# Ledger of designs, part 10: VHH binders against Phosphatase IMPL1, chloroplastic (IMPL1)

Target 1, 311 residues: Phosphatase IMPL1, chloroplastic (IMPL1), of Arabidopsis thaliana (Mouse-ear cress) (q94f00)
Amino acid sequence: VLSEVSDQTRYPRIGAKTTGTISPAHLLEVVELAAKTGAEVVMEAVNKPRNITYKGLSDLVTDTDKASEAAILEVVKKNFSDHLILGEEGGIIGDSSSDYLWCIDPLDGTTNFAHGYPSFAVSVGVLYRGNPAAASVVEFVGGPMCWNTRTFSATAGGGALCNGQKIHVSKTDAVERALLITGFGYEHDDAWSTNMELFKEFTDVSRGVRRLGAAAVDMCHVALGIAESYWEYRLKPWDMAAGVLIVEEAGGAVTRMDGGKFSVFDRSVLVSNGVLHPKLLERIAPATENLKSKGIDFSLWFKPEDYHTEL

## First folded at step 24 (VHH)

Design y01 (from s04 with H102R)
Fold by OpenDDE, fold request of step 25:
Structure y01 (fold): chain B 311 residues (1-311), chain A 115 residues (1-115)
Amino acid sequence: as target 1 above (311 residues)
Amino acid sequence: QLQLVESGGGLVQAGGSMRLSCAASRNIFSYEMGWHRQAPGKQRELVAKITGGDTRYDDSVKGRFTISRDNTKNTVYLQMNSLKVEDTAVYYCAATTYKGWRDYWGQGTQVTVSS
């Protein structure tokens, strides 16, 4: 892991400046426990036989997702019964008057999971008034016959950790020496097409672009310093809430793909090691602006109704 | 388990309007919600879908149909205006996770447009 490279002077921080009445340490503790608990459920399922039928496989994925989320929710509710929860499977749960919003992806990288292809993750983040306060991502690594996990965690202002060790983004300052990561959603819309062009462009000018299939994992790889950047359109809050904090706390930069201030409710995200961020935006921002000019919606989405934010 | 129940169907004259409702048994905030229809002798087809606040329509219903949702009521709606005889079908509500691993379907509601 390389030393921290921070670009806080150039891009607004996204992490919560305060965690309100709950200490950062307590939030972190519960986030880590929640992610771990979900991951235990996933671990039990990871070695189950994969049915050759689509239905069987779908059932395995869905059942695992639901079970993981249920386990995570139990932990969160036990500790914070009045907090708001946004889960991929369960939707919105709790009181919208809460300043705290938990964003939960119980199984990020379901396609990878389904095929036994590394990696996938359990992702848990908590926001304070819309800003990430604490995060934990449990990545499943290895593959069949050698599955293992590593755990990423962060608190706003507290740094980023992997398996309890401090991590930092890389110091790579040239795109041609960078390993980049991107993802694609299931909708083949204008954003998808645009990102395909970006994928082509960056494949040409960088050391390579990976399409790995799990947003939370991809961001954690940037935080770990083994990749220099990750970007994607149309991610959901539960996909991004944990990863973006981990990247920022590892010394990286987080923005929208037009270079604007990022919110977990945005429809685009660019994370990087900070140093490369301007160079990446030079190419990405015009593409995003082009989408906007075509009338593609970039308004905030999946923000719970009446949830108070200070963005 | 997520259960979907459609309502609001029936008989309407061509040029008329009808509003369908789909009530979900639980929160559907994170789901893509859609309306499908199946006419006699035809395959089921997507009419409209809504992901978050984003809407998509089949070309045959653009400008006439509007899909919307009320997350507080766990309900999705299909406002159908300027109905045509060819809109006659059983209309189904569907909920899909973004990842598309599972679909939930309602029982369907009959919509009949008379000339």
Scores: ipSAE 0.574, ipTM 0.830, lowest interface PAE 1.0, mean pLDDT 93
Fold by ESMFold2, last read:
Formats: structure tokens, C-alpha cells, sequence
Structure y01 (fold): chain B 311 residues (1-311), chain A 115 residues (1-115)
């Protein structure tokens, strides 16, 4: 009869039911090591000069991204030689018959990294049969003269941690008190225009909407409880795989922006502290349905063709 | 490090068809791939692009050109139908990588449409 805010069964869980033949502890250990090893590469570059030619800045970004990816791949291949890997720059490598797919973003927030703006990360997620099983994000904070990192991690069913401490989403229950986050892709299409309108509307009714420029960081901020929600159209699996598990394991909700069950291969994501999820969807879902009515497809992007899933 | 090699250009009569190919030197699954063209005295312009199977076209070629890819061959194609004299240009294959921080270009292939 009554609509209760505390009933979280409304949104299906997105994490894997099992980590398969690899124990949760072992999978977590490797995913954390992979993310931290990539982040060591990025840390070596955070104080390199940025007031240089644009080609020099582009080379700094691309060299750092490439070296981070190589470091991450070395860890994964050394520990799991037959696992399938989907990397932003390396593409698909490994055994397509593997139940395990690693989704790697070696430098999330490249514009922020290029400017020294302290919102970028290394993001590593591993799927078991299409569902997130373990995740780690190493976030860069502080900025010039004050660089530091913190490590987020999760296993399906194991909760979310930041620097080894259990974390939980916020308890904020009114949009008027919420800090929200969104992002915009570089393609100025109908989805982009729709999200500009969502941005405008939510700035009217919330404590503010941030556009910080690093998807994995934004989701970790929701999981940490310092922001209430994040949404974005047209993200890729490597942008989302780690962050979505971390939010869910911190007690948050994860859906598509139409409110449907989320898959890492979907092209839209809404994460939140859970209690606000229905209120956010009241505006976000109709906007997304309008885009779908125009023929815009929000599903199954960058899924490796031969990778077996239980989706 | 990524090398792109175009082929398939040449002379064709207006109303005809032609298919361009772009062979990549490594895995392109995650890349935004595209075709651009440059007519004499004009700036290079986007013709079509493909990102993870999602395609976009310049208005001047919609319904006539089709971009596609074969990831097993690391190859991108541009099928050009109903060709017009205005389609005469050097066609370049491009890859956008590192979230737009690095672009790779082929050497180009000439397409000439005769009336």
C-alpha cells in the first residue's frame, strides 16, 4: 500500500553471483594490483610540465595512457594468461572462450590529467560471464604540489572499500539536498542535447550538478557518499565496469537511464545512493524514452562477439 | 605506430558505385574509425565514421554511402553508391584514439567521378 524508500529489491543487482573457479579474494588481489600498478605509471607523470607545445602535451597524455595500459596488462596476463581483455587502446586480446573479461581504462579523465586537474583515475573491472565480479579504481586527488591517491575496490557480494575501509553511499533522501554529477561526450547529438536539458533542470532543484570529467571517479564519489548520483549517455564498458560494481557494493542502485536492468555493455547508466533513484528516474527515464522513440539505440555497445555472457 | 593503408579508389562514372578499403596494422575494435575527403581547393571533411558498430554520416552522403568494418581483418570499408561529380576527392582513412588525443591518417586514395 505504502511506497517505502527502504525497499531496495526494486532494482536488480548487476554484480556476478559467483567469481567462478577463482576465489573472490584472489580476484580482488589481482584487480587491485593491476589498478595500482597502472596508477604508479600515472603518478610518475603527474608533475611533468604542461606549459609546453600542444603536440608535447598530446604525447604526454598518450605515452602515459599507453604505459599505464601496458603495466595493467602485464599484471593480468601474468596472473591469468587465458583471460579475455577489453582495453580502450589495446582492443580485444586473450581467449574468447574465457568466462572472465577484463575491462580496462588506463587513464580515465585524460583532459583533467592533461591540465593537472585532480579528477582522474585508473579503472579496472573484471566480469564473470558478463557481470562485474571484482573492481578497483585508483583515484588521483589533491592536484599540483599535493598529489595523492586513494584506492576503491569491490567484489560482488563483498562490499566496497576505500583504502581498506568499508564505504557506503549517502543517506540523503531529498533531491533538494543532493549533489549530483553528470558528464557529456564530445558528440553533440540528440543525447547530448537531452542531457544539457537534464543538467539545466537538475541545477534548479538540487544543491548542484557537477561536470567533472572522469566517469570512474564520479561513480566512486557516489559510492563514497560525497555525491548522491551520477548519470551519462554513451559510455563504453571500460568506463563503467569497475565503478558500477563499487556503487552497488556500497549500497547504491545501478540502472540504465530508462530505469531498466543495467549491463556493462549498455550505453547509458544511472547510479545513485538508492533512495533517490526513483525520484531521479521520474525526469531521466522519460527523457531517455523520448530519445529511444527517435530510434537511438542505448544497448549492447563494444561487447566482444564471441564472449559468452549470462545477460 | 598504427598504420592505415587505403585502397579501391579510381575513376567511376556518375551514378556508379565504388568500395574503398582501409587496412589497419593492428586491432581496431575499440577505435573510432572514419573516412574523410578533401576535394580540390576545399578543407578536409568528415564523410562517415564508425564507433563500436554505431555509424554516423555527413548529410551530403546519407543514404548513398555505407561505412562498415571487419574486425577479424582489421579493415574498414566505405561503400559508395549513386556517386556524383561532387564526390570527387582524395579519401582518407582515419583512426581517433586516446579519447581524441591521437589521430592516425592514411595517405589517401583518389576517387574521380566523371559526368
Amino acid sequence: as target 1 above (311 residues)
Amino acid sequence: QLQLVESGGGLVQAGGSMRLSCAASRNIFSYEMGWHRQAPGKQRELVAKITGGDTRYDDSVKGRFTISRDNTKNTVYLQMNSLKVEDTAVYYCAATTYKGWRDYWGQGTQVTVSS
Scores: ipSAE 0.583, ipTM 0.838, lowest interface PAE 2.1, mean pLDDT 92
Fold by ESMFold2, fold request of step 25:
Formats: C-alpha cells, structure tokens, sequence
Structure y01 (fold): chain B 311 residues (1-311), chain A 115 residues (1-115)
C-alpha cells in the first residue's frame, strides 16, 4: 500500500499520463538518439581553440549550435515526420495538429561552452498534449584535457536514468545541509533583482548556492541527488522540458516558484528533492507573489498558438 | 542567413503617427526582436523589444510607441504615435539570436519628424 503512494503526491505530477500511440520505449529511444546525435556535434567542437577573436568565438558557438540543431531535427523528422518542433533557433516546424511537441535546446550553457567550462548540455524533451512524455539530456563534464559525457533520460512513469542506471533525488531533509542551484538571465529587471535577494538569503541558510550556467544540467544534478534544488525565473520551454521530467521521474518535486502546478510554458520553475520543497517555497513563493503584485507577467510564454494542450 | 528589411519610414508632421514594418527571411517565433534608432551624430539606441509577446520600451517612447509581431508573416511592427522632432532618426530592426551570440540588423529606414 505504502509502495503504491509516491512521497511526491503533495505536488501535482507534471509528466504526461500516457505517451499516446507511440510506446514509451520507442519515444525514449528516439529522444535519446536525438540528444546523443546533437551531442556528437558538440563534442567535435569542445577542443577547438577559445583563445581567439570574439568574432571567431561567436562563430564557434553559433556554428556548433546550428549544426547540433540540424542533427537533432534530422533524427526527429526521420522518425516522426509530422511532429511539431519548437527550437530556440529554428522556431516552430512541423504539423500544428500533432499531439507531440519537441522542445529542443541544441546547446544549453553557451557561455560555458564558449569558455570550455564543463557545465553545458544538449537537451531534448517531447511533450504529449502539453505534458512532458520523454526526455534526454547529454551533459558535458570534465573540461579541457578530460572531456566526457553523461546521458540522462526519462519517460513519464518510467523513472529516470543516468547512463542506463536508475537515479533518485537526495534525501537531505534540512536546508542548512542542502546544496542549492539557481540561475540568472541577462535582463536585469524586477525578477532578476528578486532572485538576487533570494540567492543572498539562501547563501545564509544553506550549505551553499551555485550559479553554474546551464539549466538542464542543474536539473539533472538535482535528479542525480548531488544537489537538492534548482530554481529560475523566465526560462523558455526548450530550457525546461527535459530537465523537469527527469527530476520528477527521479522522485523529485516540480512546481512554479509560486508553488502552483508547473507547465513547460510557465515563466518560473522550482525543482527539488521533494522533502525540502515546502521549506524552499516558504521564502520563494512570497517573493514570487510580490513580483505578481508589481504587475510582472507570469502568464504562459512561448506556447505555440495552434498546439492543443490538456494542461 | 537571417535578413531583415525595414519599410514604412518617411516624413511626418509632429504629433502625427507612422507604422514601421520589419520583414524577416525566416521564422522569428523564438527570437528577441527589437527596434533601435540612430539620430545624426548620436549612438544607436534601443527603442523597443519583444520576446515571445513580452514587450519593453525605452522611457522616451513609452506610451507613444507600440511594438508588435505577426509570426505567420515573420514580421515585426513599430506603431509610432504622438511623434516628436526628437524621434527623427534612422530606425533599425534587430534580432538577437543564439542566446545573444549573434545579432542581425536591417539596413534601416529614415523617419523624419517636422514641426
């Protein structure tokens, strides 16, 4: 009886209830292949020179991102010619009547990639009627002279894996022993200012707070159990779709930063090991409600107009 | 390559209105799009930007200018009302792509506001 009830029943699940007419195993196989194929492109570029002109560095980043995206799109289109695709650079491609929407970030953590700092990834998530159904993130680790990758994956209801091994969030139950992660966009607005204050507050009460620079990596670290939480305002669907499913399938909790039910099209995300989620929300939710009272827009964002959802 | 082509500029009397258009050569749904302007002898400055429907304006144009987009036409607009002589400038359409690693610019369209 106890084994039938998840410790995460306090917060609504965000993963799809079904993968539709495509089996979980098939969808997982394609999403992993797509992410790995994009990551092969990125791996070819990790040892290219970075001590170069800014134009040369910008071209390295943009050429790598574009080539990774093209490789990912080729895999998806070959396997599912009518699926809808939302990419950071390619925009909306495919059949708007499709129940499946692929959210693709071909290079998450571009500043880190540009510097050779080992926290960047390829992130591929696929939604079924608006809810994450399958996901894969290929994380780059090690850094110069020692590059390697780890592959995270999940299907809704199928659990989370890293390199084929089941993973689970940590069991840390006190904020003072927690390692936390957050991120900041380059827009220095009220949301940014609020999160700077949250960062400051949490450095005082936790074991530490990291600002690592790749949202998909940060969420995978929560899923792996090596960090306890990650939050950020104003991420886009391609930043979040894969990571949130991987956290949930690793036994974690996923909400908006106001504590409400999360959608991939929301403008805030809080993921955690679950047990700490209410304690984190005690500080994060009021700060987020204050932003709303100032008129900051938290309505759905980057949702394709014709894509039908059951959110 | 992304190409941006502005149109709709010209001569207008102070207090009047004008609408600029920026046609993009490919899908712009995911891009941050914006309008910038450069008056003679001045630096190019941001006027307005739009990201996924979220808009921001320079204080000098707030309440007078409206940025919008039509993703089905890959087009961005700038509706300029209550024009002032100091709005005289070349107006440039811009796209911020690749997470800010590459910007694309149009060739500009002249707006001249006469008293």
Amino acid sequence: as target 1 above (311 residues)
Amino acid sequence: QLQLVESGGGLVQAGGSMRLSCAASRNIFSYEMGWHRQAPGKQRELVAKITGGDTRYDDSVKGRFTISRDNTKNTVYLQMNSLKVEDTAVYYCAATTYKGWRDYWGQGTQVTVSS
Scores: ipSAE 0.601, ipTM 0.843, lowest interface PAE 2.0, mean pLDDT 92
Fold by OpenDDE, fold request of step 25:
Formats: C-alpha cells, structure tokens, sequence
Structure y01 (fold): chain B 311 residues (1-311), chain A 115 residues (1-115)
C-alpha cells in the first residue's frame, strides 16, 4: 500500500540542503540521462547467452559493467567536466576539489545479471559536499524473453518518482505485516554473520525477508512501497548514494544500523517506510552493540581524502 | 587493463622483516586489494586483504603482517614482520573488482625465509 510522505522529524535528513551553484533540476537531468545511458548498454547485453564457461560468464559481467560505467562517465564528464566521480570500476576520477561527487554503480546485482535473474540496476547518485542531491536508478525487471525497465529518480526535497510518477513508502505499521529486504556481501566476516542472525530473526517475526541481490533495487522497492525495509552492512558509496535519497524522498527513513545519522560513507544502512523504523532499530540494536563490542570498525570508508564534506 | 607489479621480495632470515609493494597501473580506489602466497607443492592461499580501510588476515599471519595502501600512489603494501621459514613462498598481489567477478594478478615475487 502506497502512502503519503511521512513525518521526517524523527531522524536527520540525509539529502543535501543545497546544491550549490548547480540547480537541482539540472543535476536531476544529468543523473537521469547518465543512468539511462548506462542502462542502454546493459540492455544490449541482457539477452546474451548465459550457458557458457565460467570465464565467458565472468567476461560478460565485467565487460558489461565496464561498458556501462564508461557510458555513464561520458555523460557526466560531458556535462560536468570538473566534478569528482567515484565509480565501482574506475575508482576516483576527476577534480578532488569539487563539491560534487558522483557515485556510480553501473551494474548493481551482477549475480542476478549473470544468471538472467531479476532484478538488477544501474545506479547513479550525485552528492553535494557529501550529501545526496540527485539520484536515478534504472531497474531491470521481468526476465528472459520479457526484459523491461523502470526508472526511479529523486532530488533532495523534490520527492521521488518511478517512471515519472510520484511514489511513496508504505504505511505498514507492524513488523508482523511487513515484507523486509536484506543483502549480503561476498566477504564472510563478523558483519556477515551478524546479518545472518538478523535475517533469521526477522524471517521469524515478519511476513518474510527477501534477499534479492541488488542494493539499489532493494531500496527502490522500499521507496515504491512494495517492501517496508531494507538493511545491509558494508555497502560502498556507489551502492547506496542513489537508493537512500530515493527512499527518503519517498517519505521513508534512512539511518545507520545503530540509528545514527547516515552518510553514504558509512558501513551500515537501514532504510524503511519510517513508521517501522523505531521497531526495526530496537530489534537490530543488540546485534550492532555486539559488533561494536568486538571492536568492529564502524568508521567512514571509501571517502576520498581530498573531497570536502559537510556531514 | 589493470596491471600489477610486485616488488620487495628476496632472502631474509627468520625473525626478520620485509616489505612488499604492489604497484598498480591505474587508480585502484574501488578495488579490493590482496596478497596471496603459494609455497612449493601447496595451493595458493590468501594472506591479507584490504577493502577501503578494512583489513583481513589469514590466521597464520595475524599480528605479524600488515597490509596497507596508498591510493595516491596506486600502491598496496605488505609489511611482514617476525618472518618464519613457513612464510617462504611466491607472493602475489591481486586486485578484485565487480564483487569478485574479476581478479587481476601480478607476476609474483619470491620471498625466502632462511632458518
């Protein structure tokens, strides 16, 4: 059930309060174009055969990822040659003195893509001094013989859209009635193990927990109101920058797993429809405290050293 | 194409120290960087990894080895202290992207620890 924008007074907003000298509309335009351009590259590859050798499959994934990123970078550089870019493949590119940092995941959900399993996405976000200003996520939906896309976009303070229509998080106010989403990285560390326990717990107390495999998609599903929450540890800025803004602008809440103010450079994220956020945090708190007690690092990571932030 | 070149290997006495370097041909900010080693007749094994600033070590080298990176130089380091004869191996630098779909490897550098 889609809902109206919820009260955001409980948690600090993560979206940029200002976009500097560039208008929000212009940022949105370029973000949407960039994501679309990357998605076109992915669409050309989505129907390629998957019944190939491991090396062949790996090559398909990496080639598609690289080509998508290159296409996105071309759009961004053409419009903003002096902006800083953080891409999954290309790393840090551009002028570190820029207030603008583009966070790009050219193919989120590579495993799903590799298998032709829905869903995966192209995710592009731009930060102003470390705060998300504009975002676009192109989700690939359907499957073999029926691939399609839907496009999510948002500007800070401008609301969230799906295929040009306003979207809102659900009004579900009970965990027992909620569909939740989580993800796992490939590193089997303490955070992974902890999240497995959370997965078990929330599977027990909710209508179910999905493990879809694409962080940007998962967040967009929360923004769309078809899921009530998503959480994950050890995501990178390019995994989260777009999705968190889309959720917030859809009326949802975004925090760290400990309930603290979120930055795209954090090592944990919890997004929800807002209503459930306190209840979710309450359940998550013991796990987070346990990790902290073990000395697990929760400091910011993947923040460019010379990039100025006002977090 | 990302190229990795290891350096700093050689002969060292047990209890000694050695620092390996891995120079990347381009920016590796977004990559997970790792050191692996392969002893004669054994399988290649992970020694240490660094993702962003997070480090992970094999139990056999914990407390003795330190992996670090300098993004401004596109270089990853492995400081090896309190070396043991069992640490003798060819050490390889690796860069992982695409959430593990692709690994780039260096040519390896020989580390020999004498008794």
Amino acid sequence: as target 1 above (311 residues)
Amino acid sequence: QLQLVESGGGLVQAGGSMRLSCAASRNIFSYEMGWHRQAPGKQRELVAKITGGDTRYDDSVKGRFTISRDNTKNTVYLQMNSLKVEDTAVYYCAATTYKGWRDYWGQGTQVTVSS
Scores: ipSAE 0.598, ipTM 0.837, lowest interface PAE 0.9, mean pLDDT 93

Design y01 (from s04 with H102R)
Fold by OpenDDE, last read:
Structure y01 (fold): chain B 311 residues (1-311), chain A 115 residues (1-115)
Amino acid sequence: as target 1 above (311 residues)
Amino acid sequence: QLQLVESGGGLVQAGGSMRLSCAASRNIFSYEMGWHRQAPGKQRELVAKITGGDTRYDDSVKGRFTISRDNTKNTVYLQMNSLKVEDTAVYYCAATTYKGWRDYWGQGTQVTVSS
């Protein structure tokens, strides 16, 4: 059951309070077009034969990723030539003096894509002075012989949509009735180990924890109300910028793993349906304290130099 | 396509210092940058990596080597201090945005540490 009740009174909102000189509608239009354009590139590649050879798969993934990003960049640059862009493949492009930063993941869930395993996504978000202003995620669903897409979009203060329909987080208020999602990076550091322990714990006390492989998709599933929470360490801004806004606008909560105010430049993220957020944080707290005691850095990262933020 | 070019290698005496540079053909902000080395008859091994501002080192070089980056110059550095004979190898610069997929590599630079 989906809830229309927002729990945003409990945690600081992360969405942009203003979009400056550009209207939210115009930003939304461009993020949607950009994501769609990238998704079209991915769709052309999704049915290509998967070579068992590592090199073949690597090439397919890399080429698709680059082509998707290029297509997205073309759309963004055509509409906003002076905006700053942070892409997974292309890095930083544009003028750091811009208040607008586009965070682009042209292919989130590359492993899933490589294997033809659902789901993966194209993720495009735009920040105004460091805060998400508009977002679009095109999720690829289904699988071989039945690939399809659904599109998530949001503007700060404008609500969240899936395929043009309003979506909301679930109202599940018990962890034991919750389906949770997490992800793991490739760095086997203390955060990874800690998250493995959390995975074990939450698997024990919930209906289950999924490891789905695409951060943007995972967040959209929370926004859609089919999962109650998602958390992960060491994601990059392009992984999170769109998804976190979509969750918040769907009535969910977004924080750091320690419960602090979230920025897309943080090294941890916890999103939920809002209702479960305090309970989740309570369970996570010992792990967080342990990481801090080990001197793990929770400072911001991948923030472009000289980019102005009001966080 | 991203191209990497290493420089700064050569001959140095044990206990000495050397600074390697890796120049990238474009911005490397979103890339994890790493230095690897391959000694004769051995497998290539990771020496140091930098993700954003986060640095990691192999235990064999901790306290002696420092990896750094200058995004304005699209360059990654490896400062090597207190060099040992066992540090002799070809040193390679690598860039990756997604570990496990395609990596970009330089041609390598020879570092020889004499006793």
Scores: ipSAE 0.614, ipTM 0.843, lowest interface PAE 0.9, mean pLDDT 93
Fold by OpenDDE, last read:
Structure y01 (fold): chain B 311 residues (1-311), chain A 115 residues (1-115)
Amino acid sequence: as target 1 above (311 residues)
Amino acid sequence: QLQLVESGGGLVQAGGSMRLSCAASRNIFSYEMGWHRQAPGKQRELVAKITGGDTRYDDSVKGRFTISRDNTKNTVYLQMNSLKVEDTAVYYCAATTYKGWRDYWGQGTQVTVSS
């Protein structure tokens, strides 16, 4: 317990220090309801036949994604009509003068969903002035003939839960005993190549590196303690907003891949159980700095204009 | 549904400049926006794309073309400088969502570069 607390203090916390005029409990209630509502839509689609044509499959994915997002938006707007929303499909909705920004991924892991491969998730997070305040992720687990869900949730300073039970990151203190997770975008550029090299190196020195295909799920697995770390370049705010809070509240560490303070608008993320974070950064940070030296852009992105942040 | 409308095409002399615009029917903040072109007898090819502020170009247009976006106007632009005869094509605006699961396309605008 002491070691976990100590590890949390090593890096700047990313969770919101305050939630303004809205209580953390109320934010949590709404994010949980929103994620659940979206997940119900996804559950209805999860057992639908997969068409052999690309168009048919694409339609299933996009229809499910849109329907899930619409359901989530309805919940958010019903409770907070003046809040700003950033969704994968809907883009920016609402007034940028709001201190609250909802980051919504209605179907994280669309490729997994399309193939019926576990896992994928509905991810809902809300920021206060750019810092995660509350989060909920509904993960779909199992597979064909045995689909089920588990729900992750967190508030800044309130801890992390899975199915209503407190969860914690692992205490694994050696990379050699760690199971790690990473992800890859579709652009085969210098960042991709760099991460491939990291993947190779960490595969060699750890118990293994998984490439699972759903960022929110991957982070939740770290929070659950069944994996020790996750990192990826060029994720979007809706991919990360919920998961990073859940990890931090589970006692883990969250930074940029160069070791700097993380914002959901950053183009890199590293989460871990905290204990391993320094060791991981020994390799990941230099690799990231090298990309910077090559002129790769690591400036904030997908930050709505005029949205006030205290980062 | 997202609709895209291209404008700004026409006839231009080699070495000249042209600016294309693509107006979207709604906000495209979360979309990857791109310009494609199809020359006669050739396949459609990607010219430039922008994700957030991140831009990528085909090698044939690097240093000459610039893709940009104005989110307040729901518009993406393609500034084309130092145009060549081989740049002659129908130019299409595209919006991509869901990491490539769905593409929205404009009707295209003709760009003709004369010698």
Scores: ipSAE 0.480, ipTM 0.797, lowest interface PAE 1.1, mean pLDDT 93
Fold by ESMFold2, fold request of step 25:
Structure y01 (fold): chain B 311 residues (1-311), chain A 115 residues (1-115)
Amino acid sequence: as target 1 above (311 residues)
Amino acid sequence: QLQLVESGGGLVQAGGSMRLSCAASRNIFSYEMGWHRQAPGKQRELVAKITGGDTRYDDSVKGRFTISRDNTKNTVYLQMNSLKVEDTAVYYCAATTYKGWRDYWGQGTQVTVSS
């Protein structure tokens, strides 16, 4: 496949064309440090008791999320005092005139974290003029009695790594042999109903469909080549910014679920190993067009108003 | 740690208008924000919510109430028009945070609609 050396790729690339005035190596160093520093906070919490009151469990989740966020913000601000930051819990912080926007999820997969189910992560992506420039996801694996982490990273044009080793999406070329992943929001709206039907249909024709509960992890599993695709409606920029770059830099494809060019401010995402992308879209894109025909809003979402983009 | 402070309630005649405000102590850009109300003897019920500009309304207020936000002031508003006696309640501002693991509530503001 020549997609990394040609503009003749089937789907437009979503990564930034440049990392701007900050070198790719420097941006990668800081994004990895930010994600790892947040993950150190989460690691301190993974062995705390879960068989406790619901209030105690809620406090564990919220305290861990808050401390992870603070750790990540400290790294970003110390290295880039003028950058704009969008965090799931911290909201919008920093200089709106910056070309750089950090999209931060300090604890992706909070239900899994609360239960000790080993699929959650710290996810940090940085955009340059609206396009992913560098990314790191620190995934928690193993579970109770054997917690560990893996660090995924990427820069636009620089490839994707897991624990310092280059990774690539799978070569699976038939849906019948594919392991697929999706997720569902908690709103039981038309998008939810549509995706429930897609889930049902794909369980009939694939090796299986997982609903694991952590979007950044799911995308990293596609990038690692252990799953073939992930899709979901109504994710936010902090859910997607890191994972989408990691998939693309691992040789995968990234689009909206209608097949259009993806931005992190879109309300749907389909990532895959690339070769399966057209076949997946044969079923997913019409379903998404049907949602649009019903008036479901797919306009940009959670984009900071004054942040300049070249989407 | 997030504090929500409602204001703007009071007495109003049926058919009148009122705007409630909810000031947040920190940035709320990423949060789902909402207004709930509780009439005497009833459960607290959702009135309206706003998430990244997407709005949802209870059917009883659709077309009469408008939720909005001003992110520069970290403030959420509920514009209430064509008020009815049935709208009489304590109105609470709420934020759903930490992916639903924590809700924050304001103290409430009384809205009394008189015939």
Scores: ipSAE 0.570, ipTM 0.828, lowest interface PAE 2.2, mean pLDDT 92
Fold by ESMFold2, fold request of step 25:
Structure y01 (fold): chain B 311 residues (1-311), chain A 115 residues (1-115)
Amino acid sequence: as target 1 above (311 residues)
Amino acid sequence: QLQLVESGGGLVQAGGSMRLSCAASRNIFSYEMGWHRQAPGKQRELVAKITGGDTRYDDSVKGRFTISRDNTKNTVYLQMNSLKVEDTAVYYCAATTYKGWRDYWGQGTQVTVSS
């Protein structure tokens, strides 16, 4: 294929070198179908009432998430009965000896979904021996009275697409002209405090920093070229697996926030348009090293024990 | 619905040890699991939690209690050593799911520490 994204980056490639015994086209077809099928479930729920009891709202979120997950799992299991699956709600399912691990977030941005705020998604990534091989994210846009979707997809070495059209990260080469994105978990720990300071500092030097509330969406916005970077601490494999491949295949860079080689099982991610990556790391990497010096654990997280990787 | 069933409580002498178990009705690999306790007349309080192998403890039990899990058995444990009379409470297993939109609780198991 015409896109050889890994040869154009200054950072180690994170996508798989091969899709194994399953062709890239077949794997892409299934990952896209899985994400779209989950998104059909979510679309059914976007206009349901939100000004109800908190229990009713909690049930709406959890019922939608559960139904989306079930729809996604049905697609994956029909096509690949022995693949390993790691879902945010379903946990580990399938054959732990499989080279293929599906990382599924059936509803990324649940607070936004609950409020009808138009930044949430279905995110499906599949790893081959620990490295992203194919990905799809279906993003919800528009909001009440105007809901719509767009579908991002990628296969390792095959480039990134949005609604069937090739996409590429932005060419912005100065932080003062960049639109940046970050996110915060609900635990107000040292990583949270550090990221609040990074947020503050970057608002002083960039065009702005967004806190939109859906990690997969944020990464797709970098891949689409409408934002220059996204970073966050304490993400899980299902938060990151699809988005990171889509960014890389759009010509972007992907690392840990300390600048090291990224794995889907790492606890931090920095994605960018590539050209800004070293500049962003000049501030982000020392902040991350400071967290390590305070004893914050950045070892691998949520990796299934018997899942074979080339990491 | 996720069902959580605690076991292992009872009467124990101060300075003794006890192990609580919490059996889950389905896979809990991705969940934040925890133990809480409620002494008579007090509010339920977090004792320990475990998320993907990361553990956190209330200061009052740190160094004496250990939370662990066996994902193949869908079971969470609380090993309680050097028990004190102040540890007397009903101990509840909890799961935080759906990014915090749904919590599940067990029925509780009584732990009574005598002097």
Scores: ipSAE 0.549, ipTM 0.817, lowest interface PAE 2.2, mean pLDDT 92

